# Miniprotein binders against q9h3h3, part 52

Target 1, 235 residues: q9h3h3
Amino acid sequence: EDGFTAEHLAAEAMAADMDPWLVFDARTTPATELDAWLAKYPPSQVTRYGDPGSPNSEPVGWIAVYGQGYSPNSGDVQGLQAAWEALQTSGRPITPGTLRQLAITHHVLSGKWLMHLAPGFKLDHAWAGIARAVVEGQLQVAKVSPRAKEGGRQVICVYTDDFTDRLGVLEADSAIRAAGIKCLLTYKPDVYTYLGIYRANRWHLCPTLYESRFQLGGSARGSRVLDRANNVELT
Below, E stands for the ipSAE of ESMFold2; O stands for the ipSAE of OpenDDE; V2 stands for 0.75 times the mean of E and O plus 0.25 times the DockQ between their complexes.

## First folded at step 5 (miniprotein)

Design Q22
Fold by ESMFold2-Fast, scan of step 5:
Structure Q22 (fold): chain B 235 residues (1-235), chain A 105 residues (1-105)
Amino acid sequence: as target 1 above (235 residues)
Amino acid sequence: TEDEVRKQFEELIKRFEEMMKRVEELLKKAEEAAKNGDTETAEKYLEEAKYLALKARLIIYILKELAEETGNEEFKRMAEEAKRIIEEAEKRLKEVEEKVKEARS
């Protein structure tokens, strides 16, 4: 039952990847142009399929900012997928540990911090903070979804190179908090995305590996980060 | 409704076909770049094609599950045809990957 909705969301996410992206690429564009770009393309106003009243007349899949050192590295995704199919046909249990080992073996290590915000000023302000952190070198890559035709919350994704590197994941969280972000953050390894672990309850797996909650005046890091798989605080 | 389920299935097939077309375009660009000795550009196109092919494979999985759960024989046939298409694309991708590796040597 829930599988249908999860499968539809997965298909829509893939369609977004296929449609054109609005990109600020710090590898080829001076940082001084960022503020004008952010003013031209606020995520709350950019529409998924284009509209005469929005900044875009054509479809937009994602709005992204690439850091100066950005270099895409997906690892051996084909090998990962072959191993995944072998695992499914073997009848062996599918667990977080098994997926982690497949990801390591095939070097599919990237992951992302996710935040979901309603369209409006707070979304646009949060995105501007993240984009500046990327261009200034505190984060590597980020993207935000455009406004969907059906409405609803939009998502900001902030990527890290290696989900098994606790320090790297925590440093990204700290940079997000330093940018003024106070909402709930969840971290998902891309291996879950590549293997279709959007499907709630099919393998009884939680795709969220880490969770970050803002702490007012408590932690020196500004947040409390949990390893959801082991139920352990990482601070 | 049955019409909404059919529309969603047809939309997924359409998206899959668009992805397969883009994969082939990227693979041709990778081959041309490799042939001209631009192995860095060839690798970039190849990696993008791999990423899209993997996402297309996930759509096959979704189509197969929808067909099985609905019991619709037409959907099962369409999902099986899409599976054949992705398998041919994956074979083509491995051929281009080998050409890019050869150009690097």
Scores: ipSAE 0.000, ipTM 0.338, lowest interface PAE 10.2, mean pLDDT 82

Design Q23 (at its last look DockQ between E and O 0.05; V2 from the best seeds 0.00; counts 0 for: pae E 5.6 > 1.5, placed apart)
Fold by OpenDDE base, look of step 6:
Structure Q23 (fold): chain B 235 residues (1-235), chain A 105 residues (1-105)
Amino acid sequence: as target 1 above (235 residues)
Amino acid sequence: TEDEVRKQFEELIKRFEEAMKRVEELLKKAEEAAKNGDTETAEKYLEEAKYLALLARLIIYILKELAEETGNEEFKRMAEEAKRIIEEAEKRLKEVEEKVKEARS
């Protein structure tokens, strides 16, 4: 996956954040309606621009599910940006530790497990599993990208409140695996997205903090989680 | 205070406009470099342009939040205009990116 594709995907993701979302909010909608909602809006059929014959007539940026405990907290994103600009101007070395400190200082701590899947049954099934886990309170919030015209891979994002909380990150991985997801997962803090830090960035920062690989017959978690920053297995 | 929020909004708009101006300049430079066969330089300019475009998007999120929090219709209109500007720039960015890819190939 060329670093170029990661930046493009991130730009597209940010652009998509500004378009209307299809949301199932478990705080206001009964869990019993989830299956009907999933059937109405399968991610493989929902189109980014509301193509004729799609379930959506209007552009959709994301399909999302909010859990009962979901509370949107973006932190001080403005302060984060200003501090980041100041750091770049200062010529100080930028390290993963620098970014972590910036994130903590400005309370921009959200992160996400990412999985990329081809459009189709496997994607829709994966999404249904994740959506159920969110509604059941095993996960807090998740979103999936709609189908693009080019038929490229769609991304499911499963969020955690704090990328610095290793236990919370690992618990989310376990919940994803319990939902039947077997693909490769990568964990990225949102701070990296906000600051334009993608693969092959000019600062040589790895935007992926964790990698989860499914293991058959492995630990109770069903995955091996690697800390990419330290090159250490956490499981 | 309402005045403080207004000042913050205006500052963000200014920052957005400056970022967009730089993006356009970088895209022109990238396109020129690509035409000259200097794909490495073109890629560098493109990377910088992408970064600034992301910052611009982040500014728009903040603008939108401020507009929603205040309920100010002027702020909403300004945030919408900023969104249109960045969408156009992102389209151009994609076009330049394809040109750079073609020049590499």
Scores: ipSAE 0.023, ipTM 0.409, lowest interface PAE 3.9, mean pLDDT 86
Fold by ESMFold2, look of step 6:
Structure Q23 (fold): chain B 235 residues (1-235), chain A 105 residues (1-105)
Amino acid sequence: as target 1 above (235 residues)
Amino acid sequence: TEDEVRKQFEELIKRFEEAMKRVEELLKKAEEAAKNGDTETAEKYLEEAKYLALLARLIIYILKELAEETGNEEFKRMAEEAKRIIEEAEKRLKEVEEKVKEARS
């Protein structure tokens, strides 16, 4: 209400991004080592701050897998941030359309599917399936949060290169479902993250662009994907 | 509480300072690698520096919002000083980026 909650969540996200990550990088590590790595670092057992008895003795911000074809390119984020500041002082309305245009202009096009799961075997199994899909080339990059001390849900993020490429986003949804994942998925373009725009923001922007629901009576392969910006079903 | 907000602000400042120190170290390493002709290593360090500068800029956005919401003048001054620091680092980042690209021929 007063913005403190949104700022607290942003601070926690920044801390995780800045702490060490556990990374399996298929560009430099043979795929045959993946199963051993997954067994050593299940996300339900890797702790945020290195609790006694966990496989990590130091803090871990994220557990990540990079695919063999992954080429990191965040775009012109500095120019994006400068244009965002100028937009806010210009008097022009701030809308989903203006954010989309900023992202396109500055080539900040990546985004991610998100899923939230409780700690345990279901989380570890879902992560393993996604990690294999990344190493096999169906997905490019994924990360999962470590276990927090108070036992909250954990998040898996599956990245795509271009949120405006609707077919590519839907292909990633399909690859996630092929890994056996049936929970709700939400999609957030990285432009919202880079500008610090969260669900509780003063412009009432919705950072969730797409939602995906698994349902036997749905369209292809049981995914039903809703475009929240236009309130239309894509599948 | 007011103590919790101050603790949060101070933690963000600490994270900002850590990120800026690491950015400077990475830029030095990228420049040294480029001078030695190791452009692959220079690019690795440069990309990490760019990521940390991104995070540092986001920290500043949060600091400014906290300062405005609380009306705390000390917070406002600290956020403006952090902005000055990141702007100088981003200038150096651009300079090093050009040196790395030049070394690639």
Scores: ipSAE 0.159, ipTM 0.554, lowest interface PAE 5.6, mean pLDDT 84
Fold by ESMFold2-Fast, scan of step 5:
Structure Q23 (fold): chain B 235 residues (1-235), chain A 105 residues (1-105)
Amino acid sequence: as target 1 above (235 residues)
Amino acid sequence: TEDEVRKQFEELIKRFEEAMKRVEELLKKAEEAAKNGDTETAEKYLEEAKYLALLARLIIYILKELAEETGNEEFKRMAEEAKRIIEEAEKRLKEVEEKVKEARS
């Protein structure tokens, strides 16, 4: 939590998406070049708005890695947003189930595992592990925020195609754990992001669908995954 | 404070205007690529324009919430004008999408 309002968080996210990205695209770049690219652009040193002491002189919104088989499919987001406005005008209840229905109807199914880490070696090491998993084909796509001017935590986002495909979401969690990640992970469907719904929204919706905590010994998966909406453990 | 909210509102309007300008530039590039038979490049520009329009629509949502929270009539009018602008841009986007689709078939 950053202490900002939902509107401020949405504004910052949009600004980052609109600014230029630094991308390693495994569809067009040999995997052998990844280590050099990671060394050139460690997320703890890439600054959000550029500065003489960083690898970038110009603003950077995101640092991303695209897998060899990555094929983006955002669904009908325009239809989703129109339906959302109609729903608000209708006076009908706005619930997680209603948003799930809108997402399915408009094929806006992608989601992401999120991890928040302080700038430094651990962040850069975690990102390198995730980036290698993407290039090796265990994950499809990931991005990490650059270092903010205010010096807060940075976020790594690991995307999956379909938040309703529980098995696929859990497989991504397993791949993240196999990459050496041990911190708390939360999973958010992109439908919430595309509608500007963050924490502390007026509809009292929890945009976090799953939570993953690392565990030592006894677990074949390496983590305990909780379904936050139904308060049920999946692993 | 209201001064801080006003500054944030004005920065969002500036971002919105920049996004609308970029959407039109991307749509022109998509049309030109489609006309030249480069449907892969046309589809890439079209997808970028769609994503940018999506982000611009999110700015409208934030502007409306800020206008309602402050009760500022000027902010409400600016948010409604921005909504009009994006609705026109989305119509233009749909027209270009159909042209790109036709070039692919």
Scores: ipSAE 0.257, ipTM 0.623, lowest interface PAE 4.4, mean pLDDT 85
ESMFold2 (binder alone), look of step 6: mean pLDDT 85; pTM 0.819

Design Q24
Fold by ESMFold2-Fast, scan of step 5:
Structure Q24 (fold): chain B 235 residues (1-235), chain A 105 residues (1-105)
Amino acid sequence: as target 1 above (235 residues)
Amino acid sequence: TEDEVRKQFEELIKRFEEAMKRVEELLKKAEEAAKNGDTETAEKYLEEAKYLALMARLIIYILKELAEETGNEEFKRMAEEAKRIIEEAEKRLKEVEEKVKEARS
């Protein structure tokens, strides 16, 4: 299983999505209920498979907050997969630019900022800040993993609707920083997830498009953002 | 050992089968919501089904790779049957997607 990293990641992602999600949906729930919901379900205490001593007795795959304007749209994923198989067979180069074009053609444009934090106050505080930003309209949607194993880090995913919209990606980064998050952030387009592009992929592609590092002083945005695909500083 | 690979293969098949059951349940719910004019709920179920089907497709690639590496004919047959199942589910998903689209317009 240590030798089957891609299999392990795909299986874990499948299991998480199939298990129940704890969702605060701002489209149907008053914003005034958010603080109580956050207090009831702090991600450092919600366990992946349930435990009598945690807020949940049943399995939880993800803890999510949906903004008022959130409208799920994954694009034409089937068309994307067919085109990907054709591309691999064609002998054409597989590059960030080629994948970007496939994503645009099939309208698979969503992506997410990823941050990994240890269970504890910092994770719960960061999640609360992000959840409030989602409900207040500064971010569209976010989710955080439950605690699966003692000592393991949890992931917060903050989604944007178009990874090719640099301003939108940067605005999300700014909102994340405003929530007090200082760790490394990486941005992954959903097209990479859908095509199985993870660390150590066959094509030697960087599995993320953007990287954000917190800057101590001197920056109006509070971070420096790099476009890894084009090797260009955005901020 | 090949015994360990067999357990991994069997676990992936079980997860795949559960995903296919979940996809069909979600697609039925999406159709019902669309018929009742609740297109917002229909779209939610449809997007969830799409994501699960996509994850199931990734599992197929893993199953095929394991079958080829082991040279096990039983694994190859199971992977081929799983591939057939996902292809049928994807066609079903496309049909429901069109129904949801029609209910919106």
Scores: ipSAE 0.005, ipTM 0.328, lowest interface PAE 9.9, mean pLDDT 80

Design Q25
Fold by ESMFold2-Fast, scan of step 5:
Structure Q25 (fold): chain B 235 residues (1-235), chain A 105 residues (1-105)
Amino acid sequence: as target 1 above (235 residues)
Amino acid sequence: TEDEVRKQFEELIKRFEEAMKRVEELLKKAEEAAKNGDTETAEKYLEEAKYLALFARLIIYILKELAEETGNEEFKRMAEEAKRIIEEAEKRLKEVEEKVKEARS
């Protein structure tokens, strides 16, 4: 959709993850300091590589908020990588089911809801809502990309600890909607990120597992969530 | 196209080299912390090194794909060398992990 190949997208993601992060950590910082931190580092103004006049002079890969109860568990990612290399060599089909099996075997279960927004007030407002939900305990952890020089869309990532736990994924969606977010959301398991599964991937796999669309009311009760891999509506 | 792919390959090699340098720095810090009996700090550095090694592995995957796409034997050799480097770094990481475990008690 944005014209990048899977290789380009994976390279950009790695660069961001390796560069420094701006973090509000609710495990060690009082919640009362959040509003000042959000005002100091609005994602529409924080620049990817640093710029005189922006809030940062040095590169920033991500802006993140960690919840009070957040306890990361990445699983056996080294084992996952080795198994992935073996799978590619074996000639076995590379499918959503095969990737799910690898993720479960190696306990690489985290995933994230994604929303893409243009730089500006709406992005900063959405991020503030998500950050407050994280600090208040409705969400576990979230991050947002800094502003790229070309002015492309920025992404907010809201994490859950287990992409195979449908209830947990849906609870996160509900919390995002309760924070006032109305845009399209898509859910991507971290195993896809670690293995380089993006929009234009070599295996022609759908890069997202779930999709959430806002609904004002009725029987949908806030949002309609679709399991894209199985073509099943969850709500 | 050839020039674009070569530039991308070179940028990924630079990222890989930066990651490997940072992994070695973190492993040295982990060893030093373990020597001082600060096993909690040592474990923190060790986990960060593991995280970076993961991303270095992903870079190698992309390098291998670019080498296969172009049919360029030089790119294939460079990707194979990068794979050997990460495998050596992963052995070093396991050695440091054992030293941290030994220092714990």
Scores: ipSAE 0.006, ipTM 0.327, lowest interface PAE 10.0, mean pLDDT 82

Design Q26
Fold by ESMFold2-Fast, scan of step 5:
Structure Q26 (fold): chain B 235 residues (1-235), chain A 105 residues (1-105)
Amino acid sequence: as target 1 above (235 residues)
Amino acid sequence: TEDEVRKQFEELIKRFEEAMKRVEELLKKAEEAAKNGDTETAEKYLEEAKYLALWARLIIYILKELAEETGNEEFKRMAEEAKRIIEEAEKRLKEVEEKVKEARS
């Protein structure tokens, strides 16, 4: 039962990727235009399927900000998917280490910090902070979901280029905290997404690699980060 | 319920079919751009088609999981047919990718 809900939400996320995006691209747009763009397209008001009364009349899948140095490299995802099918057919054990090796072999290394917030001022304020960090070069790229028809929580995704680079993942967490974000963050490698591995999968793999919890006066990064796979707290 | 599962399955099939239609449209645009010597535009359409094909393949994985979980033979047949369709689309994608590569100089 819980599995059906997860699959439905995944299908909705795929549909969003297929629809048009609203993008602030710092590679081609002056940083001075960001504040006006954020005011025009607050994620709490941008509607998923368009509404003449909202900032958009046409469907929007994602609202995104690309940093000046952003250079997309998704790796060889088709090769990854072919190797995954071969692995399943081979009868070899499927473990987190096996998936990590597949991801490295095919250069599918990107991952993302996720935060879920209710529509409203806190979401818009959090997104503005993240967007400014991206344009200022502290983060590379981020996106946020538009407001769903049902008015459920929206998600902000902050990407890093290599999930195997723990220092890089932690530096992104620090930059998110410096932007004023205090909610729970979870980090997921994109390799799990491209292979359709969600919670309650048949191999009992956990697609969440790290969790970050805000702690006032905590670590130098302003948060406590847990390695979910090894159940070890990072300083 | 079985009816609710069927509705979810049908919605996924619809999303899959929409993705396959867009992939074919993008591949035709990539071929035309490559034929006209506009390799940068051809590469952009090709990359967009690849991205949609990735999501379509993910839908296949979800359809297979739903079919296995329910044990429904109709769902298994539909998932297998969708797999056949995406495998043909991926062959078409590879052909267009090679044409775009050949047009680069």
Scores: ipSAE 0.013, ipTM 0.472, lowest interface PAE 7.5, mean pLDDT 83

Design Q27
Fold by ESMFold2-Fast, scan of step 5:
Structure Q27 (fold): chain B 235 residues (1-235), chain A 105 residues (1-105)
Amino acid sequence: as target 1 above (235 residues)
Amino acid sequence: TEDEVRKQFEELIKRFEEAMKRVEELLKKAEEAAKNGDTETAEKYLEEAKYLALKARFIIYILKELAEETGNEEFKRMAEEAKRIIEEAEKRLKEVEEKVKEARS
């Protein structure tokens, strides 16, 4: 987390992506099996590298739930990465607008709402709520990190198909709130992830497009969503 | 700083090699499933292979930058070799993707 370079964060993400995932796939598994699966694999107890005392003896990179209608669409990431390499050698400015243009041109449009929670009952409860929303069709796909060897916060990622579709991003936020989630949420396009742009990046870019904060009474949606780029409240 | 860069480079090379091995395994499984008429399973393996290939391509980008930072000629050579390996894997991936599409029809 603190003191990590963008390259270090990218390397950790790569390792997690390449290690085995625990997946509940609603496209091929009956929804009635979800509660048993959630009880078997609570994120606070699943260990990153395996432990005889945990639900897993072998490494686990991610715990994921795929919705019944989920259809992966990564776009042309190879073309995106080639264009990114060309952009870096061109000397042209690297800005949020430039990345947005590259993402649109290469159809790399997915993004995700992120929430960071300490290991424990609140994390497991939040994940169960998200997982049910995915299986019930209010969200398309989500994943949660396993417990790290050192401890620390775990992350739940809730994906949307198109970060440029503001209404779709806001609908996902509403579904997350309806699932009982009350913590801070931040939204990041996957184009930033594929290009290695994390919080500690050398281009000094903020990869967060939106923030969502839970509020009662003020917003009919149960949350206040802020557009970070324009500093404008959307709800 | 340079010691940290060297550590990251070595870790990324290891991850890259693991990813390339896994991509090849997944592509073989996708081809076999397609030949057996199990196009649903073939598409799942293909999508996993595509995802890992994308992650491996990103590793190449990082390796090139770390090699430039260190000025280490061996690191530059290894990064260029890894780039050639991923380019061949991407060609094979496209070939398998077309075979899966053909099996579907």
Scores: ipSAE 0.005, ipTM 0.343, lowest interface PAE 10.2, mean pLDDT 82

Design Q28
Fold by ESMFold2-Fast, scan of step 5:
Structure Q28 (fold): chain B 235 residues (1-235), chain A 105 residues (1-105)
Amino acid sequence: as target 1 above (235 residues)
Amino acid sequence: TEDEVRKQFEELIKRFEEAMKRVEELLKKAEEAAKNGDTETAEKYLEEAKYLALKARWIIYILKELAEETGNEEFKRMAEEAKRIIEEAEKRLKEVEEKVKEARS
């Protein structure tokens, strides 16, 4: 739909992950250098495949900021994929609960809040706010896509360590809102990405777990969070 | 459509091969840093190698799905071969991780 299949979207995402990244790593770089780095690499101007006249001459897959306490845990993706294949051949129902169990068993726990914005000042401002929150320790790690040739929307991904830790997921949402972000957010566990759960998946699963909408005065946290699978409000 | 799927498959294989080359380069650098007592640098290279291996694992899943949808026996064989390559690389990662851990102690 919209001319793209889940496989096409996955292929584009993989190409981006494999190409070089522009990284501000707060574990090794002083926080005082962040503002200059953000000014040098605004995501609305960084081009996906490089362009003389943009900040980059070579391809860039992602622009990322790592927090001081960031410690990636990849989990057992090999075991996850083997168990996934076994589950599919077993004939047992494939549900969010079953996927959650596989993810826990194999320690593939990370997830991310996603926001999609058009290239321009609003995107660059939102990214700067997120990047500062990461460097200040309110968020752990984030990345933003570079500008595609067609000028479509770009995505900011804000990661949490454990998608099963609802409190941690909600705390990340609060920190994103505190950074001045008012657009729609959706939360996706990385296990869904590794198993190909996108918008048009063959198992008819909702591709995201949570949805956050900005609500002025409706919540002390600045947002209303919905569990999309169960249609239950969490805030 | 089958020609378009073939191009997607070829692009993913190319990305996978590039990732495997980079993983091996990073693992060699991690081993060298560990031998020289620079465990901090060794851990940084190891971390990057693990991340790339994780992303390469995702490529294999996509290759397998494309092979299954097309029913193409050549695609199925190539996906299984890529799976064996990543399993070997993951074994290498564990060996280098143990060497880095030993150098730290």
Scores: ipSAE 0.005, ipTM 0.322, lowest interface PAE 10.4, mean pLDDT 82

